# VH-VL binders against Protein mesh, part 36

Target 1, 209 residues: Protein mesh, of Bombyx mori (Silk moth) (h9jiq1r811to1019)
Amino acid sequence: GVAGIFGDPHIVTFDDLQYTFNGKGEYVLVRVDHSQLKLDVQGRFEQVPRNIHGAVNATHLTSVVAASNNSQTIEVRLRPQHAQWRYRLDVFANGKRVYFDRTALRVQYFPGVTVYQPMYVLNQSEIVVMFSSGAGLEVVENRGFMTARVYLPWTFMNQTRGLFGNWSLDVNDDFTRPDGTLASVDLNNFQSAHRDFAQHWQLTDREQR
Key: E = the ipSAE of ESMFold2; O = the ipSAE of OpenDDE; V2 = 0.75 times the mean of E and O plus 0.25 times the DockQ between their complexes.

## First folded at step 18 (VH-VL; framework fv_tafolecimab)

Design t6 (from r7 with light chain P95L; at its last look DockQ between E and O 0.76; V2 from the best seeds 0.00; counts 0 for: grease 19.2 > 18.9)
Fold by ESMFold2, look of step 18:
Structure t6 (fold): chain C 209 residues (1-209), chain A 122 residues (1-122), chain B 106 residues (1-106)
Amino acid sequence: as target 1 above (209 residues)
Amino acid sequence: QLQLQESGPGLVKPSETLSLTCTVSGGSISSGDYYWSWIRQPPGKGLEWIGEIYYSGYTYYNPSLKSRVTISVDTSKNQFSLKLSSVTAADTAVYYCARDSTYDNYYYFDYWGQGTLVTVSS
Amino acid sequence: EIVLTQSPATLSLSPGERATLSCRASQSVDSYLNWYQQKPGQAPRLLIYGASNRATGIPARFSGSGSGTDFTLTISSLEPEDFAVYYCQQWENWLTFGGGTKVEIK
């Protein structure tokens, strides 16, 4: 199964439910707490920079942090456009910045996780994170926007929680809050997804990473 | 013993194209471990990075010069080259080629050519 | 563009004295800052990489410190060969050099 964040910001759950929200801050994208797989993937959303017409009333994904079982924690962070040159995305392994800009550095191994850049051009515009648990994360920068996808084996169906849904094969229960209650979300109102569902998955500073 | 050596005309007329070649000896430019840079220094002034090339041909250019700069590599000759178009007197400088190396996620220029003065005058 | 401001522009000292050179960045460069020495008629030579690490073959009298925006190169006791121009250089956001500090004989 696959779930992801695309555009400004557009979410597709493991059950193919699609929705948008304009939340700012750090959120649980997917969390799994099972004897075979523990997974925590979090995303940070920031205000879209102002353009020629003034402030933009939208947010976008700027960072994804993930760990699985006892792996090192991997963060992939979007570089602001004025700071993009050889590196479109920054990658951190347990808080230490690492680079993939030379042939010998394209694939790097850390405890519990392998990180690599699949593209011929070594500009860190695409980063793939593969945990030994079988969970995967793909992060792509395109024209100043970050897209992220999480891949999970079928054996984890019905075990996920967070903004990416519960993978129940039923879109009607994907808006499940941390306390187990079901949110009533008006998909025609972008504020409803945040107000009624996503904000409950927002992390405090003590819960981040 | 790795050495870098710049070569090319020392005098260029305004509005023409400055062309330089860096020849690498005692090592291989085809290594995937290094980037290869051009850096210049106007007389009595500081250093300015012009751009870099990877052995595969991919380049990055200083944004202030990007519209006028082309860097290329010829791995069969163990060389990389600089072309700077539409030159003016402000482009008069000593031009260096340099190797961009890495250790423990730190990056630096560890080998430099001797430098060649290019004067732009009519 | 990250601007590196070096001070002083000129430092006039005698052999045996301590030299302290400053490099300030217009925004944080973490520890991605290098120091180079340039003697008259020569190409620059790497002294310090990553703010504080001495390059191979660099004498212990050279030391670097700092992180973020404020960096220092120290020469504990000047030798005759140390009278030169010193440049800082960052690579956090593109590649830029400071304007240089000339260390000259009194």
Scores: ipSAE 0.610, ipTM 0.835, lowest interface PAE 2.0, mean pLDDT 90
Fold by OpenDDE, look of step 18:
Structure t6 (fold): chain C 209 residues (1-209), chain A 122 residues (1-122), chain B 106 residues (1-106)
Amino acid sequence: as target 1 above (209 residues)
Amino acid sequence: QLQLQESGPGLVKPSETLSLTCTVSGGSISSGDYYWSWIRQPPGKGLEWIGEIYYSGYTYYNPSLKSRVTISVDTSKNQFSLKLSSVTAADTAVYYCARDSTYDNYYYFDYWGQGTLVTVSS
Amino acid sequence: EIVLTQSPATLSLSPGERATLSCRASQSVDSYLNWYQQKPGQAPRLLIYGASNRATGIPARFSGSGSGTDFTLTISSLEPEDFAVYYCQQWENWLTFGGGTKVEIK
């Protein structure tokens, strides 16, 4: 299954449910907490910078942090526009910045996870993270915006929680809160999505990776 | 043993284009592990990075010089070149070519040419 | 642009003395700072990379420390061949060099 977050921002769940997300801060995108299978993908959302027209009332994805089972933690961060020297994305493996723009560094192996830049990319605008669990993360920078996709094998079905929903082939259970209750969300009201569902997946300072 | 050697005219008139070539021997420019840089040093002053090129032709330029700088690579000759247009006396400097290498996700210049003095004078 | 300020501009010492060179960045460069040595009429030579890693072939008397905005190059005991100009260089945001510190014989 595939889920993703795009733009300013829109979320597509594993069950292909689409809704607008308008939160600021850090949120659980997808979490799996099983005795034999663990996955934690978090996203950071910041307000879109002011432009020539003034303040922008929107947020965008600026960082993704992911870990699976006993893997190292991988963070992919959007570099500021004024600092996109050589790299549009920063990548951190267990807190250390790593680069992928050289042949010898294009693919790097860490405990429980492989990270690489596709061959057709040189400016680190696209990063792929492959966990030993089979979970995958794709992060792309395009025109100043970060997009993230999570790819999961069938073994993760019915186990996922978070903003990307429960992958069950049933969109009706996608808005499951951390306590297991089902939120009633008006898809035509982004405030409803945030108030009734998304805010419950917001991470506190203590919970942030 | 890798060696870099700068070549080109040592004298350029104002408003003309400075052209230099760096010839690499003992190693291939076509290696994907390196970038190739130009760095200059005015007499008695510090160092200024001009720009760099990847073997594929991908370039990065110093923002302060970007409008006047062109760096190119010729893999068949194992060379890369610098063109700096509209030169003035301020462009008088020793020009170095250097290899930008990496180890343990750190970048540095490990091999340098001997440098060539280019004087801008009428 | 990240500006690297080196101090002092000139350091006068005798052989055998300890040399301490400072490099301050206008903003954080994490550990992405290198040190080079340049002797008259020669190209710079890499001494330290990543703030604290000694390059291949560099004597143990050379050491680098620091992170963020403040960095130090230390020569524990100056040898006659160590009298030269030393440059710090960052690659966090474009590539810039410090103004250099000249280590001269007293």
Scores: ipSAE 0.786, ipTM 0.894, lowest interface PAE 0.8, mean pLDDT 95
ESMFold2 (binder alone), look of step 18: mean pLDDT 93; pTM 0.950

Design t7 (from r7 with heavy chain D100S Y107S, light chain W91S; at its last look DockQ between E and O 0.65; V2 from the best seeds 0.00; counts 0 for: sugar tag NYS H105, pae E 4.6 > 2)
Fold by ESMFold2, look of step 18:
Structure t7 (fold): chain C 209 residues (1-209), chain A 122 residues (1-122), chain B 106 residues (1-106)
Amino acid sequence: as target 1 above (209 residues)
Amino acid sequence: QLQLQESGPGLVKPSETLSLTCTVSGGSISSGDYYWSWIRQPPGKGLEWIGEIYYSGYTYYNPSLKSRVTISVDTSKNQFSLKLSSVTAADTAVYYCARSSTYDNYSYFDYWGQGTLVTVSS
Amino acid sequence: EIVLTQSPATLSLSPGERATLSCRASQSVDSYLNWYQQKPGQAPRLLIYGASNRATGIPARFSGSGSGTDFTLTISSLEPEDFAVYYCQQSENWPTFGGGTKVEIK
């Protein structure tokens, strides 16, 4: 299955439920905590700048950090607009910045995870992260916006939690809070998604993965 | 031995387009490991980066000059070029071409041409 | 735009003395700071890259230090050929150069 964040921000869960939320800060996108399978993917959201129609009451994804099983932690961060001259995204492996702009470095292997830049990309606007667990993360910058997709094999089904839902094959339980209670979310009101559901997945402090 | 050499007119009239070419010898511009830059220095003043090009044609420009700058590459001639439109006396400077070499994105300029003075005057 | 402020503008020293040149960035540039030497009528020459790494062929008397916003180029014992203008340059964003420090004899 596939779940992702697009636009300002538009979320598609593993069960194909679609919603928008406008929260700021760091949130759990997907977490798996099973005896044989661990995954933690978190996202950071920041306020969208004004446009020609005035203030925008929305946020956008600016960073994704992920680890699975005993892998190194990979972070992909949208570079600030004033710093986007050669590279659109920064990539960190266990906090150390890495680059993919040479042929020998386009595919790099770290403990438990492989990270690469597609052949046709020169500016680190697309980064693919492949964990030994089978989990995958694709991060793309396009016109100043970061999008991210998490790809999971069927072995993760019914085991996910977070903003990307629980992959139960039922959209009606995707708004499950960390305590297991079900949120009632008005899909016509993106602030309801934050207030009633997403804020409960927000990280108070930078947590270990 | 890698060498860079600027060429082009040393005198340009106001409102016209400044056009320079950098010829690379002793190495290939088609290598995927380098960016090729233009940098200028007005007489008695400091250095200003103009922009750079990758051998595939992808460019990056100084935002203050972006509306007037075009950098191009001709890999078959092992050359890259600068065009700066609508010049004024403020564009009088020594123009350098340079190579940027980076492994960790330090983006330092390790090879420079000798520079060519371009004067904008009627 | 990241502004680099070099100080002092002019450093008047005698051969054999230690020169200390400062470069301060308007925001953090991590370690993405390079130093160049320029003599009259010549192109700049790379001295130090990544704050502290000497370029090929640069004598050991040249050293660089610093990170974030505050950087230093040190020439431990000035030689006659070291009297020149020195520029810092950052690459955290599109390249900008400092205004230069002239190291002059006397």
Scores: ipSAE 0.107, ipTM 0.629, lowest interface PAE 4.6, mean pLDDT 87
Fold by OpenDDE, look of step 18:
Structure t7 (fold): chain C 209 residues (1-209), chain A 122 residues (1-122), chain B 106 residues (1-106)
Amino acid sequence: as target 1 above (209 residues)
Amino acid sequence: QLQLQESGPGLVKPSETLSLTCTVSGGSISSGDYYWSWIRQPPGKGLEWIGEIYYSGYTYYNPSLKSRVTISVDTSKNQFSLKLSSVTAADTAVYYCARSSTYDNYSYFDYWGQGTLVTVSS
Amino acid sequence: EIVLTQSPATLSLSPGERATLSCRASQSVDSYLNWYQQKPGQAPRLLIYGASNRATGIPARFSGSGSGTDFTLTISSLEPEDFAVYYCQQSENWPTFGGGTKVEIK
């Protein structure tokens, strides 16, 4: 299954449910907490920078942090526009910045996870993270915006929680809160999605990776 | 041992295009481990990074010079070149070519040419 | 761009003395700060990379420290060949250099 977050921003759940998200802060995108299978993908959302027209009342994805089972923690971070001279994305493995701009380092192996820059990319505008569990993360920078997709094997079905929903082939259970209750969300009201569902997946400083 | 050597005219007229070539020996430009940079130093002043190129032809430029700078690479000759258009007296400087490395997850210039003085004068 | 300010502009010392050179960045460059030595009529030579890593062939008397915005190059005991201009350079953004510190004989 595939879920993702796009633009300013829109979320597509594993069950292909689409809704608008405009939260600020850090949120659980997808979490699996099984005795034999663990996955934690978090996203950071910040206010869109001011432009020539003034302040922008929107948020965008600026960082994704992911870990699976006993893997190292991988963070992919959007670089500020003024700092995108060579790299558009920064990549951190257990808090250490790593580069992928050398042929020998285009693919790097860490405990429980492989990270690589696709062959057709040189400016780290696209990073792929493959966990030993089979979970995958794809992060792309395009025109100043960060997009993230999570790819999951069938083994993850019915186990996922978070903003990307419960992958069950049933969109009706996608808005499951951390306490297991089902939120009633008005898809025509993005405030409803945030108030009734998304805010419950917001991470505190203590909970974030 | 890696060596870099700048070559080109030492005198350029205002409004013309400065053109330099860096010849690399003792190593291949086609190595995917490095970038190749141009850096200049006006007489008695500090250093300014102009830009760099990867062997594939991918370039990065200093934003202050981007509109006037073109860096190219010729892997068959093991050379890379600099063109700076619309030059003025402010472009008078010693021009260095250098290798840009990213080992140990840091970026630095580890090999430099001896530099070549380019004077802009009518 | 990130501006690097080096101090002092000139440092007058005698052989055998300790030299301490400062480099301050206008914003954080993490540890992506390098030091170069330049002698008259020569190209710069890499001394330190990543704030504290000594380049190949560089004597142990050269050391670098710092992170974020404040960095220091230390020459524990100056040798006659160490009198030169020293530049710091950041790689967090597109490369920029400090104005240099001239270490001269007192």
Scores: ipSAE 0.524, ipTM 0.834, lowest interface PAE 1.2, mean pLDDT 94
ESMFold2 (binder alone), look of step 18: mean pLDDT 93; pTM 0.953

## First folded at step 19 (VH-VL; framework fv_tafolecimab)

Design u1 (from t1 with heavy chain Y58I; at its last read DockQ between E and O 0.73; V2 from the best seeds 0.71)
Fold by ESMFold2, look of step 19:
Structure u1 (fold): chain C 209 residues (1-209), chain A 122 residues (1-122), chain B 106 residues (1-106)
Amino acid sequence: as target 1 above (209 residues)
Amino acid sequence: QLQLQESGPGLVKPSETLSLTCTVSGGSISSGDYYWSWIRQPPGKGLEWIGEIYYSGITYYNPSLKSRVTISVDTSKNQFSLKLSSVTAADTAVYYCARDSTYDSYYYFDYWGQGTLVTVSS
Amino acid sequence: EIVLTQSPATLSLSPGERATLSCRASQSVDSYLNWYQQKPGQAPRLLIYGASNRATGIPARFSGSGSGTDFTLTISSLEPEDFAVYYCQQWENWPTFGGGTKVEIK
């Protein structure tokens, strides 16, 4: 299964439910907390920069942090447009910045996780993270915007929680809050998705990776 | 021992194109372990990075110079080159080629050519 | 563009004295800051990389410290061959160099 975040943010769950929200801060995208299988993927959303017409009332994805089982924690962070030169995205392994800008460095191995840049353009515009658990994360920068996808094998089915839904093969339970209650969300109203569902998956400083 | 050597005309007329070549000996550009940079220093002043190239042809340029700069590589000759168009007196400088190296995710210029003075005047 | 400001511009000292050279970045460069030595008519020589790591063959009298925006190069006891110009250079963004500190014999 595949779930992802695109654009303003536009979310597609593991059950192919689509919705938009406009939240700011750190959120659980997908979490699995089973006795034999763990996954934690978190996203950071920031205010879109002002344009010539003033403030823009939208947020965008700027960082994704992921770990699975006892792997190192991998963060992929969007570089600000004015700071993009050789590197479009920054990659951190347990908080240490690592680079994929040479052929020999294109694929790197860390405890429990492999990280690579699939393209030989070597500018870190696309980063793939592959955990030993079978979970995968793809992060792509395009024209200053970050897109992220999480790929899960069937061993994760019915075990996921967060903004990417439950992967139950039923869209009707994808808006499940952390306490297990079901949110009623108006899919034509992105304020409803945030107010009634997504904000409950927001992290505090203590909960962030 | 690895050595870098700049070559090219020492005098260039205003509005013309400055053209330099760096020849690498005692090592290989095509190994893919390094980026290769041009850096200049006006007389009595500090250093300015111009740009760099990877053996595959990937380039990055100083944004202030990007519209006038082309860096190219010829791996069969173990050389890389700089072209700077539309030069003025402000482009008078010692031009260095340098190797961009890495260790433990740190980056630095560890080998430099001797430098060549290019003067822009009528 | 990250601007590196070095101070003082000139440091007049005698052999055996301690030299302290400062480099301040216009924004954080973490520890991605290098130091180079340059003598007249010569190319720069790498001294310190990553704020505090001595390059191969560099004597222990050279040490670097700092992180973020404020960095220091220290020469614990100046030797005659240490009188030169010193440049800092950052790698957080495209490379930029400081204006240099000239260490000259008093």
Scores: ipSAE 0.668, ipTM 0.849, lowest interface PAE 1.5, mean pLDDT 90
Fold by OpenDDE, last read:
Structure u1 (fold): chain C 209 residues (1-209), chain A 122 residues (1-122), chain B 106 residues (1-106)
Amino acid sequence: as target 1 above (209 residues)
Amino acid sequence: QLQLQESGPGLVKPSETLSLTCTVSGGSISSGDYYWSWIRQPPGKGLEWIGEIYYSGITYYNPSLKSRVTISVDTSKNQFSLKLSSVTAADTAVYYCARDSTYDSYYYFDYWGQGTLVTVSS
Amino acid sequence: EIVLTQSPATLSLSPGERATLSCRASQSVDSYLNWYQQKPGQAPRLLIYGASNRATGIPARFSGSGSGTDFTLTISSLEPEDFAVYYCQQWENWPTFGGGTKVEIK
């Protein structure tokens, strides 16, 4: 299954449900918490920078942090505009910045996870994270915006929670809150999605990776 | 021991193209471990990074010079070159080639050529 | 671009004295700041990388400190060979250099 966040941003759940998200802060994108299988993917959303027209009333994805089972934590972060040169994205493995622009370092192996820059990418604008659990994360910078996709094998089906929903082939259970209750969301009202569902997946300072 | 050596005309006329070559010895450009930069220093002034090239031919340029700069690499000759078009007196400087290296997630210029003075004059 | 401002422009000292050189960045460069030494007629020489790491072969009397926007190069006790121009350089974005500080003999 594949879920992703992109654009304004918009979220596409594992069950292909689409809804608008514009929250600020850190949120759980995907969480699987079972004895034999764990996955935690978090997203950070910040205010879109002012442009020549003034303030923009929107948020955008600026960072993705992910870990699976006992893997190292991988963070992919959008570089500030003034720092974008060779690299559009920064990658942190267990809190340490790592680069993927050199041939010998295009693919790097960490405990429980492989991270690489695709061969067709020249400026670290795309990073692929492959966990030993089978979960995959793809982060892409395009025109100043960061997108993230999570790829899951079937072993994760009906176990996922978070903004990307419960991968169950049933969109009706995608808005499952952390407490297991189902939120009633008006898909035509982004405030409803946030108030009734998304805000419940917002991370507190202590829960942030 | 790695050595870099700049070569090219020391005098260029205004509006013409400055052309320099950096010959690397004691190491291979095609190792894939380094970038290769051009840096210039006007007489009595500071340093300005011009641009860099990777062995694959990928280049990055200083935005202020991008429209006039072309850097190329010839791995068979273990050389990389600089072309700066439409030169003016402001382009008079000592031009250095340098190796961009990295350690512990930090980048720096660790090896430099001796530099070559290029004077733009009619 | 990220502008690096070095101060003072000139520092007049005697051998054995302590030299303190400042480099300020227009924006945060984290710790991606290097220091170079340049003597007349020579190419710059790397002294410090990553704000505080001495390059190979650099004497212990050279030390770097700072992060973000404010950085300092310290020469604990000047040797005759230390009188030169010193440049800071950042690599958070495309490389830029400070204007340099000339350490001259009093």
Scores: ipSAE 0.814, ipTM 0.904, lowest interface PAE 0.8, mean pLDDT 95
ESMFold2 (binder alone), look of step 19: mean pLDDT 94; pTM 0.956
OpenDDE, look of step 19: ipSAE 0.788; ipTM 0.895
ESMFold2, look of step 20: ipSAE 0.603; ipTM 0.819
ESMFold2 (binder alone), look of step 20: mean pLDDT 94; pTM 0.955
OpenDDE, look of step 20: ipSAE 0.765; ipTM 0.891
ESMFold2, fold request of step 21: ipSAE 0.577, 0.587, 0.558; ipTM 0.824, 0.826, 0.813
ESMFold2 (binder alone), fold request of step 21: mean pLDDT 94, 94, 94; pTM 0.956, 0.953, 0.954
OpenDDE, fold request of step 21: ipSAE 0.810, 0.805, 0.802; ipTM 0.902, 0.902, 0.900
ESMFold2, last read: ipSAE 0.575, 0.536, 0.600; ipTM 0.825, 0.812, 0.833
ESMFold2 (binder alone), last read: mean pLDDT 94, 94, 94; pTM 0.954, 0.957, 0.957
OpenDDE, last read: ipSAE 0.813, 0.806; ipTM 0.903, 0.901

